# VHH binders against Type II methyltransferase M.MthZI (mthZIM): the designs that were tried, part 6

Target 1, 355 residues: Type II methyltransferase M.MthZI (mthZIM), of Methanothermobacter thermautotrophicus (Methanobacterium thermoformicicum) (p29568)
Amino acid sequence: MKTTHRIYFKNSADMNELKDKSINLVVTSPPYPMVEIWDRLFSELNPKIEETLIDEEDGLRSYNLMHEELEKVWHEVDRVTAPGGVVIINIGDATRKIGKKFQLYPNHVRTIDFFFDRGYQVLPFIIWRKQSNKPTKFMGSGMLPPNAYVTHEHEYILIFRKEGPRQFKTEEERKLRRESAYFWEERNQWFSDVWTDLTGVSQRLNHKNLRKRAAAYPFELAYRLINMYSIMGDWVLDPFLGTGTTMIAAACAGRNSIGYELDHNFKDLIESRINETLKLSNEIVMRRINDHIEFIREKNGKYYSENYKFKVTTRQEQDIRLYYPRTYKKIKNNEFEFFYQEVNPKKERQSKLNI

## First folded at step 1 (VHH)

Design n07 (framework vhh_7n9e_1)
Fold by ESMFold2-Fast, scan of step 1:
Structure n07 (fold): chain B 355 residues (1-355), chain A 121 residues (1-121)
Amino acid sequence: as target 1 above (355 residues)
Amino acid sequence: DVQLVESGGGLVQAGGSLRLSCAASGSIFSDYYMYWGRQAPGKGREWVSGISRSGGSTAYASSVKGRFTISRDNAKNTLYLQMNNLKPEDTALYYCAAHTYELLGSYPQYWGQGTQVTVSS
């Protein structure tokens, strides 16, 4: 098994490198309209935004202009997404005072409206509530009604499907789909519509892992979404690649990827992250295996995996195959190929014991 | 909400050393991955070195590896770059940046104004 990963350092409002209907899954987090750190980026894309936001203090016009810039990218996303493909956008709403007016700018609504108007099915989406040890911040008049405002504590992971359920027409595709399955206990965790930063692998391994996993939360989000909404060998697109998290998660999950990023400065950082990830890739898969073994010991599963010689909860889990990237090859300055090894839980556990 | 101010640049002869500092104020400094970038006259921006939130992991561009050392003091909200064996091609405006890994594909990033480093032959 081999996967291909490409990075284009350009504006994703033009993705002419990609053919129509070539992408199975989009996982991305765009710059958030009306969140102050993104003002400069949006103003560089459209100078009218700086005038409207700073000189005129017109928040609503600024909000609309910023979303018009994002919608140039969403038009390209629509063009390249295959029928049955899924588009996942992590986006936060913004609370902000412009001039004398404080309000929430509902970025998720504008984003939903775009895809809904394009005929996408809006699937049940996820509220991502990040837990923080930071103290609660008050907005408005503090203790005094009615001019006090609730805190903003979550982001949305919006999920859109193009044209309808994906069809698997060949026996090869159906086999690959079965091999790309997740464990019953993973499904029960991942398909909740509320995510917090203390759920998932971090929660299950709390006793074993003495270090914080805060740095891995963006990776875990991408990794879950890729496993939930694609099969091995699919093409995953991130039109706002940033530090490369979606690309790295796709590689760890046995999926191909393409990313777009405006800032060429981050090329070396992304490549460094690829190198660091290879050191941990087998641990990611072994964690899934060890978590399953621990879970199923208590559960006494009804079915059996011949591939891995352990019990599973459902028949569909019997065909699961887990791979991790062992090596990679830089094909071009912007193109990487990853090469895989299937996990061998019995040998891996035995090697750990023999150390 | 991080404000970054660089210092420590100047004129130095080839083979010399400089230590750059980046003082951070605002949000919790330890929440951010920090890095140093540079922009030479007539060139685009280049990433130089990065350091994890805890300081336990560092990375360097191939052009500076073995010569530069990045470090941070979270108690003092300060990032450092120790530059040894400087070369004329290291001449650039050096800036620090704060980055969060909190968002998928999102790149909230704070930049300082930079400090000029000039290396003479």
Scores: ipSAE 0.000, ipTM 0.248, lowest interface PAE 12.3, mean pLDDT 81

Design n08 (framework vhh_7n9e_1)
Fold by ESMFold2-Fast, scan of step 1:
Order: C-alpha cells, then sequence, then structure tokens
Structure n08 (fold): chain B 355 residues (1-355), chain A 121 residues (1-121)
C-alpha cells in the first residue's frame, strides 16, 4: 500500500491543480474570523479589513469581509468535491468587542449558510468542547446580573454532504470499505455529537511568529474524522493545511492527501512532523488494537476477526485491516509517498527503555 | 517588562493645541493596535482614538473627530496624539493603551499611567 501527499504553498482561493469533482473528503480548520490572532492574515488577504477593526460602532463589517475571503476558498471546495463527498469544517465562534458592542460573531452560522445555499445536506454535526481549566477571569459584570456573559467553551465540527450518500459500485470498493471499518466501541465514541475527550494542543515551535500562526486542531480530531468519513486510498483535502495535521492524520489512516498553505515557513516544520510521527505511527494503530482487546475481554463478542485472531461485536468488523506508514520518500519538493506495513499485534515494539 | 509612558500634557487655553506622546517598551510595538483614552474628573473612561498596527487606518470618537490626529512611529516605538482646537470639555487624564492581535481580548492588554491635560476657558 502506498499513499501520495501533495502540498501547495499558495492561496486556496485558487486550487487549479485539482480537477472538478475529484475530492471525496475535505477536513479543515480555517483561520477564524474575528479571532484576534488572525486579524493580520485576513488584512493581508484584503487590506480593507484592517480599517474595520477599529470601527466606532461594531465589528459587523470586519465579520462580513473576513467571511468573504473564506468563501472564495469554499467556492473552490464546492467545485472539487465529488457527489457523495463530505466537507468537514472545524470552526469556532468569536467573542469580541469592537467599537461600542461586545458580542459573539457566529462563524458557524455563516459557514452553514454558505453550504446550505449551495445545496449541501447539513448532517448532524459535532460540538467539540475542549477540556479547559476553570476560567479565572469572568466576562461582563462578574457576579452581578444581568450583564455577565457565559463562558464560550466549544467549537463546531460542521459536516456537509454533497448530493447524497456515496455509492460503492465495484466489489473492490466494497471490500476496501469493509477493510476501512472501525470497531463498534470506536463508533459509539466517535459518532457522539459532543466530543469532550480531546484537548486543544498548542504546538511547541522555535519561532514565535510561526507558533502564533500555527494554532491548529489536534491530530486525534483529524484522525477520527478521516476514519469516519472516508475509506483507505481516498483523497483528503485541507485548504488551510498549516503545520500539516490533516496530511499526517491522512497518512496514518492510509489515505492520500492534498494541502494548501499560504505560509512557506511551514514547509520544514511539516517535514519534521512527518519524521516524528513515523517513529510513533505503529503505536497509533497498536493503541486501537489494545483498546479493542481490553474492551472485548469484558464482553462476549459474537463475531471473529481472522485477520487479528480476536472477537468483535459485529459482522462488519470482521474484515478490519489496520496499516501504519513505515517509511516515506520525498518525490518532489511538494510531494511525498508513504509506504505501509499491516499491524501485527504480536510484534514487539521498541520502547524508550530499549534505547 | 512592559511599559507605556505618556508625556506632553499640560495647561493650555481654549482653542490651543497640544501634542501627546506615548513611549512603549517591553513588547513588539509594530504588532499592536494602539489607543488613546481619557478620564475626566467624576466621569467614566472614554475612548478617544485608535490606530492599527501598521498605521494604515485610524478612528476617532465623534467628540474629537476633525480636531485630534493619532499617529505612530514604529521605528521609535512611539504613539502620538495631536490635539487642535482644544475645548474645556477636553480636560482629562489622557492615557495610551495597547491591544494585541495575537490574543483573545475584549479589553486592552496594557495601560499607561496617563498625562494630565487641562484646558482653561
Amino acid sequence: as target 1 above (355 residues)
Amino acid sequence: DVQLVESGGGLVQAGGSLRLSCAASGFTFSEYGMYWGRQAPGKGREWVSGITWSGGSTAYASSVKGRFTISRDNAKNTLYLQMNNLKPEDTALYYCAAKGTYYLSDEYDYWGQGTQVTVSS
């Protein structure tokens, strides 16, 4: 098994490298309108935005102009997404005072409206409530009603489907679909509309400016979504690639990927993350296997996996195959190929204690 | 150690002019939006003017628009407020404030101690 990964350092408002209707899954987290760390980026995309950030009345003009920039990318996403394809956007709303008004800027609503107007089905989406420390600073007038504000603790993982359910027309596709299945207990965890078990992670980077711009969603979030909404060998697109989380998660899940990123400074960081992840890629799939073995030990599974010699809960789980990238090769400055090994539950893993 | 130090206040007659300066240190000045605020005796804080990190855009409270001009020199880490056609109602403690583009904040990140402006009739 082999997967291909391409990265383009350019504005994803133009994805001319991609043919119409060629992508089955989009997983991305864009810069969030009205969140202060993205003000400079949006103002570089449209210089008129900078003047709106010091408006005397409110931030509505800023909000509209920032979303108009994102919508240039969403138009390209719509063009390249195939019928039956899924578009997943992790986005937070912003609370901010500009001029006279403090309010929430509902980024998720504007994003939903865009895809709804394009004829997409809005599927039940996920509230991602980050594990957060108890807030020590209160918003509004503290303990005095009614001018105190609730703490904003969640982001949205919005899920849109184009035209209807994906069809699997060949026996080869149906077999690959079965091999791409997830465990029953994983399904019960992943298909909840509320995720509370994933913390937002700050990436530790050497460069201050790059670190601030590289705020990104965690690997596990991308990894779950890719396993839930694609099959092995599919092409996953991230038009806001940043530090490469979607690409790395796709590689770990046996999917191809294409990413777009404006900032050329991320190139070396992405390659470094690839090398670090490959050292631990076996551990990702072994954790899934070990979690399943523990789960099924306390449950009398009705079906059996011949591939891994353990019981499973459902017939659909019998054909699961788990692969991890063992090595990669840089084919071009912007193109990587990953080569895979199937998991072997009996293989001894090297630990830090052995080295 | 972040510091904002205002200067240039004083006593001036109605119709006169005054230029305030704010010297910034301890942070990357060119990455911050800067603001002037004021507080008159017995009144709450009032926003006066703002300028973006690049100096490319400015905004003013209606009470000072056309009379005051905000500017900045990123090479010198200094913010300015040119005040023309001053009125007795402009009498207040004037302070500068910084708001970063890198953090979620509805309030200013940093405040100065202020410089007193008194306008006699």
Scores: ipSAE 0.012, ipTM 0.496, lowest interface PAE 9.1, mean pLDDT 84

Design n09 (framework vhh_7n9e_1)
Fold by ESMFold2-Fast, scan of step 1:
Structure n09 (fold): chain B 355 residues (1-355), chain A 120 residues (1-120)
Amino acid sequence: as target 1 above (355 residues)
Amino acid sequence: DVQLVESGGGLVQAGGSLRLSCAASGFTFSSYDMYWGRQAPGKGREWVSGISTGGGSTAYASSVKGRFTISRDNAKNTLYLQMNNLKPEDTALYYCAVDFYSRGPEYDYWGQGTQVTVSS
């Protein structure tokens, strides 16, 4: 098994490297309009934005101009997404005071409107409520009615499908689909419309702007979505690659990927993350196996996996195969190939012994 | 280096015909599948047609099937698109493209395009 991963260090408003209707899954988290940390990036894309942020008495024009920049990328996403393909966008709304006016800027609504107006099916989407030990900051007048505001504690994982359900026309595709299945108990956890069990990844980077990007988009979020909405061997696109989370999650899931990133300085960070993740890649799939073994021990499974010699809850789980990237090869400065090994539950090494 | 140069576009009336040409250079033309794509004003790019190395197999987007014919002349390194029964909806910039490796979702090269405008 081999997967290919390519990074284009350019603006994803132009993805001419990619064929029309060639991508089956997009997973991304764009810069959020009206969140102050992204003001500079948006102003570099369109200098009129900086002017509107300084001089405007309300933020509506800034909000619209920022979304117009994102929509250049969404037009390209629409072009490359195949019929039956899925586009997943993790996006937060912004609370901000411009001049005398405090309000929420509903980024998720503008994003939904874009894809809905282009004929996509909006699928039931996920509210991601981030866990945090940080004290909640009360907005407005604090303890006194009516001028206090509720806390803004969630982001949206928006899910759009192009045209209709994906078709699997070849015997090879149908076999890969079966092998790409998830466990019944994983389905029950992952297909909830509220995720409360994932925290933002906090890591120390020497670059201030990179820290915020990495913290917002955890590996586990991308890994779940890739397993839920693609099959092994699919091509996953992230037009806002950042520190490489989607690419690394795709590699860990046996999927190919294409990423776009404006900032060439992320290159070394991405390669470092690849090296660190490969040390843990076996542990990721072994966790899934061990969680299943624990689950099925207390449940009367009716079906059997010949691949792994354990019981499963449903017939559809019988053909599951799990692979992890064992090694990678750097083909070019921006291109990587990953090589895989199938998990072997009988060769159990304890990850806790490799602390 | 690799060059794809489209020609033959222009203004035509609905129901009319045009023949587009693409002159290829910088690679062994006869060794690669070739493609036509288009981009209409205010829309994304879309694939229109493809042809195998020897011309023995062709494929078409449903929107143009039965009206457009793709062909190639390997001796002249030229790709053609014969467009019949043109509709206003066919108004677009038309590109030829080559995909050297067929490894995934990427095109290797596109031409600059030739504009086709279909009047009502």
Scores: ipSAE 0.000, ipTM 0.218, lowest interface PAE 16.3, mean pLDDT 83

Design n10 (framework vhh_7n9e_1)
Fold by ESMFold2-Fast, scan of step 1:
Structure n10 (fold): chain B 355 residues (1-355), chain A 119 residues (1-119)
Amino acid sequence: as target 1 above (355 residues)
Amino acid sequence: DVQLVESGGGLVQAGGSLRLSCAASGFTFSYYAMYWGRQAPGKGREWVSGISGEGGSTAYASSVKGRFTISRDNAKNTLYLQMNNLKPEDTALYYCARSWDYEGLYDYWGQGTQVTVSS
């Protein structure tokens, strides 16, 4: 098994490298409109934004102009997404005071409206409440009503499907789909519409002068979504790649990926993360297997994995195959190929396999 | 409930050695990558070292590479940091952390153990 990963350091408002209807899954977290850390990025894309935000103090117009910039990317996302493909956008709403006016800017609503108007099916989406989320303190609060504001503690993982359910027309495709299955207990955890156990990215150092992402999502979030909404060998797109989380998660899940990132300063960080991930890639899959074996010990499973001979809860899990990236080759400055090893739970768990 | 408890800190002269330990409980220790971080007085937290669940892979910050060695004993649910050739700039609170994500997205931290290196 082999996967291909490409990074383009350019504005994803133009993804000419990608053919129409070539992408099965989009997983991304864009810059959030009206979240102050992104003001400069949006103003560099459209200088009118700085004027409306600072000089005119017009929050609604600033919000609209920022979303117009994101919608240039969403038009490209629409063009490249195949029928039956899924677009997943992690986005937070912004609470902000512009001039004298405090309000929430509902980024998720504008994002839903874009895809809904384009004929996408809005699937049940996920509320992600970060375990480590810290409320913002606002003037005029305290114990005296009425001028206190509710804290904002969650983000949205919005899920859109193009044209309808994906079809698996060949026996080869149906076999690969079965091999890409997740465990019953993973399904029960991942397909909840509220995620409370995933911690956001922890602040570690105050030394770096570089801007930090306000809403960076963790590896596990991307890894779950990729396993939920694609099969092995699919192409996953992230038009706002940043530090490479989606690409690395796709590689760990046996999927190909394409990422776009405007900021060239992320190049060395992404390559460093690839090298570090390969040292620990076996741990990710073995954690899934170990968690499964511990889970099934306490449950009366009726079926067995055909490939690994451990107990599973359902017939659909019997054909599961699990791989991890063993090595990679840098094909070009912007292109990587990962090569895989199938897990051997008997060797890796030793005498623990029949627990 | 997950608990991480560090020990082994103390006062040591420059050029000396210390061995820190972190006792883990409330989870299957071998499933998780483990990390050491530190926070010097008046400074933010700094990543020091990491080790994979079965101990097959390790990584170090450039400031400690060659001087510090991370290890684990999964039978004892214990993480270690062997610190050699200590420098005054190694003075910090040292924290044990569990990662549910190999890339250092931490869900649990210990309280820390103080290491003070005198001239």
Scores: ipSAE 0.000, ipTM 0.182, lowest interface PAE 16.7, mean pLDDT 82

Design n11 (framework vhh_7n9e_1)
Fold by ESMFold2-Fast, scan of step 1:
Structure n11 (fold): chain B 355 residues (1-355), chain A 125 residues (1-125)
Amino acid sequence: as target 1 above (355 residues)
Amino acid sequence: DVQLVESGGGLVQAGGSLRLSCAASGFTFSSYAMYWGRQAPGKGREWVSGISSGGGSTAYASSVKGRFTISRDNAKNTLYLQMNNLKPEDTALYYCAAEGTYWYPLSDTSAYDYWGQGTQVTVSS
């Protein structure tokens, strides 16, 4: 198995490198309109935005212009996404005072409206509540009603499907789909519409498991979504690549990827992250296997995996195959190829004994 | 408990230098990419610099490239920012952050895993 990963250092409002209907899955987190750190980026894209941020009444003009910039990218996303393809956008709403008004700017609503108006199916989406370190500051009048404001503690993982359910018309495609399946217990965890577990460390969890996962967030978010909404060998696009998390997660999941990033300064960090992740790629897959063995020990599994010599809950899980990238080659300054090894049942058994 | 504590800020004349430090605890520092961001009075937050978990790769915002140097000491769980040829426009609250989807540290709902309270840098004249 081999996957291909390409990075384009340019504005994703123009993705002319990509053919129409060529992408299976989009996973991205854009700059958030009205969140102050993005003011400079949006103003560089459209100088009119800087002028609207000093509005005496409110931020509605700024909000609209910022979303118009994002919608240039969403038009390209629409063009390149194949029928049956899925577009996943992680986006937060912004709370901000401009002029006389403090209010929430509902970025998720504007984003939903864009895809819904283009005929996409809005699938049940995920509320991601992040449990990282938090400022102790409160908004509004502190302890005194009624002018205190609720703390904004979640983001939205919006999920859109183009046209309808993906079709798998060849036996080869159907076989690969079965091999790309997730475990029953993973399905029950991942397909919840509220995620509260991707937020850092908890002292209530197993000590060894916490250490293994510390460096995976937000990697784990991208990794779950890629496993949920694509199959091995699919093409994953991130038009706001940043530090490379979507590309690295796609590589770890056996998917190809394409990323766009405005800032050339990200290149060296992305390459460093690739090298660091390869040292841990086996552990990611082994954790899935070890979690499954722990789960199935308590549950009476009806079916059996010949590949890994353990019981599974459903027939669909019998054909699961898990791979991890062992090595990569830099083919061009902007192109990488990853090469894979299937997980070893003997090594998995040894790992369990060492715990 | 996860903790990031910035220090080394202060008042300095234009053309001067400062070295910021960020002491990290409560997580495996050597496994996380680290970042410096800043927020000037009346401005939004902006990304300043980033460094990979092993220290082998660094990146800088165009506004500071050539003047600032990011580094880390994984044995001491400490991140540094050496700031040279400081300008009045560098006046800001500087904060460190650990790992994230973006180079730019976001608010409390951000994609960064952890971040500190910040240290104030004021450049006169």
Scores: ipSAE 0.000, ipTM 0.195, lowest interface PAE 16.4, mean pLDDT 81

Design o01 (framework vhh_4orz_3)
Fold by ESMFold2-Fast, scan of step 1:
Structure o01 (fold): chain B 355 residues (1-355), chain A 118 residues (1-118)
Amino acid sequence: as target 1 above (355 residues)
Amino acid sequence: EVQLVESGGGLVQAGGSLRLFCAASGFTFSSYAMAWLRQAPGKRREWVALISSGGSTDYADSVKDRFTISRDNAKNTVSLQMNSLKPEDTAIYFCAKDYYSEGWYDYWGQGTQVTVSS
């Protein structure tokens, strides 16, 4: 098994490198309109934004102009997404005072409206409540009613499907789908509409050269979504790649990927992250296997995996195959190929007993 | 080849202090956030402290105001000063390289044992 990963350092408002209907899954976290750290990026894309935001103090117009920039990317996402494909956007709403007006800017609503208006099915989506060790920030008049405001503690993982359920027309596709299945206990954890077990990424990256919000979602979030909404060998797109989380998660899950990133300074960070991830890639799949073995030990599963010689809860889990990237090659300055090894749980577990 | 080597652990009575060190090699140390995590008997690994490449620090609520993380980019070292130690601080402490601060720390060392008696 081999996967291909390409990075384009350019504005994803134009993804001419991609054919129509070529992408099976989009997983991304865009810059958030009206969140102050993104003001400069949006103003560089459209100078009218700085004028409306700073000079005119018109929050609503600024919000609309920022979303118009994102919608240039969503038009490209719509063009490249295949029928049955899924678009997943992690997005937070912004609370902000512009001039004398404090309000929430509902980024998730505008994003839903775009895809809904284009005939996408809005699937049940996930509220991601980030774990945090920081004190809760108080907004407004504190303890005095009525001008105190609730804190905003969650983001949305919006899920859109194009045209309808994906069809698997060939026996090869149906086989890959079965091999790409997840464990029953993973399904029960991952398909909850509220995620409270994942820590958000720190905004402590260097302000001067890097976009802090580009690393807003963790590896595990991308890894779950990729396993939930694609099969091995699919092409996963992230039009706001940042530090490479989606690409690395796709590689760890046996999926191809394409990423777009405006800031070329992320190139070395992504390459460094690839090197570090290869050291842990076997541990990712072994964790899934060890968690399954512990789970099934008490459950007394009815079905059996011939591939791994352990019991499973359902018939659909019998053909699961887990791979990890063993090595990679840099084919071009912007293209990587990953090469895989199928996990051997008995051999891996036995080797740990001898060391 | 990335290497992280923890040191400074030991046995200390409640109320005492310890300073942990992590010597890093094999990567551009100044470009990465560094973190300390701990694993107490029977518990999952818990994040303790983080220091960004720019020197910004953050701490778990359980250790705030008692622990101080610092770094020396010239020596490729990150340190954790632990004051007012409590029996519940007993754990194996791990140094982690974490540029992305996403809860997935790359290349953890073997750890150093800290035992606080009561």
Scores: ipSAE 0.000, ipTM 0.135, lowest interface PAE 18.9, mean pLDDT 83

Design o02 (framework vhh_4orz_3)
Fold by ESMFold2-Fast, scan of step 1:
Structure o02 (fold): chain B 355 residues (1-355), chain A 120 residues (1-120)
Amino acid sequence: as target 1 above (355 residues)
Amino acid sequence: EVQLVESGGGLVQAGGSLRLFCAASGSIFSINAMAWLRQAPGKRREWVALITSGGSTDYADSVKDRFTISRDNAKNTVSLQMNSLKPEDTAIYFCARGPYDEYTWEFDYWGQGTQVTVSS
């Protein structure tokens, strides 16, 4: 197996490199309207935003203009998404005081409205509550009603499906779908509509980049969503690629990807992350296998995986195949090919035998 | 309770063959994976071959295509057929019982071992 990954350093409001109806899954976290860290980016896209936000102190108008910029990208997302394809957008609402007015700017509502109005099915979506962060400051009038405000502690992982359920018309597609299955215990963890178990990216002592902190789009979040809503060999698009999380997660899951990123400064960081991830790619798949082996030992699985010679909970898990990217090849400045090894759980686990 | 007893070891010349046997006492032999491990003088113990309760097998790279593990659940025995033996195969060979899942690699009962010596 081989996967292809392309990065375009340009505005994703124009994705002319992609044919209509060519993408199976979109997974992205856009810049959040009205979250202060993104003000400069939106103002560079439309200078009227700076004028409205700073000079006029008009929060609602600023909010609308920022979403108009995002909607240029969503129009392209709609064009390239295939029937049966899924669009997943991780987005937070913003609480902000503009002039004398404090309010929440409901980014998730505007995003839902866009896809709902375009005829997408809104699927049950996920509330992502990030790690416990005790506030050191209270919003509003402290202990005094009624002007005290609730803290905002979650983001939304919005899920939209184009036209209807994806069809698997060939035997080859159905076989690949079975091989792309997840374990019963993973299904029970991942398909909850509330995620509290993802703590975001670990704070390593030297990372002080405010953009990374604001985004908090962890590898594991992208990896789960890709496994939940695509099959191996599918094309995954991220129109706001940033540091490359979606692309790297797609590669680790055996999916192809295309990313767009406005800032060329991310190129070296993305390539560095590819190299780091390849050194640990086997550990990602082995974590899934080790967790499964531990789970099934206590659970008395009723079915058997001939591929890996361990018990599973359901018949559908019998055909699971797990691959990890072993090497990659840079085809050109913006294109990478990853080459895969199927996991060998016995060989990997034997190496940990202390006997 | 559960006892594992190895037999079939001995001295053999390079290129020769030996067959090791492991006899198990106890009533739940058939549901467990069984393994052969070996320990050469001055070296760490290493896994050689595994057979699951269902009969699927796996081998260390160093012995693949030369060794064959099999089981007879009716007789509560596991055997290891060793062909094309090399001096490097010289070791004490242990039969071990693993959990039902062959990938868990936890061995709870061990035999006393049988010596295999391969002369050049």
Scores: ipSAE 0.000, ipTM 0.158, lowest interface PAE 17.2, mean pLDDT 83

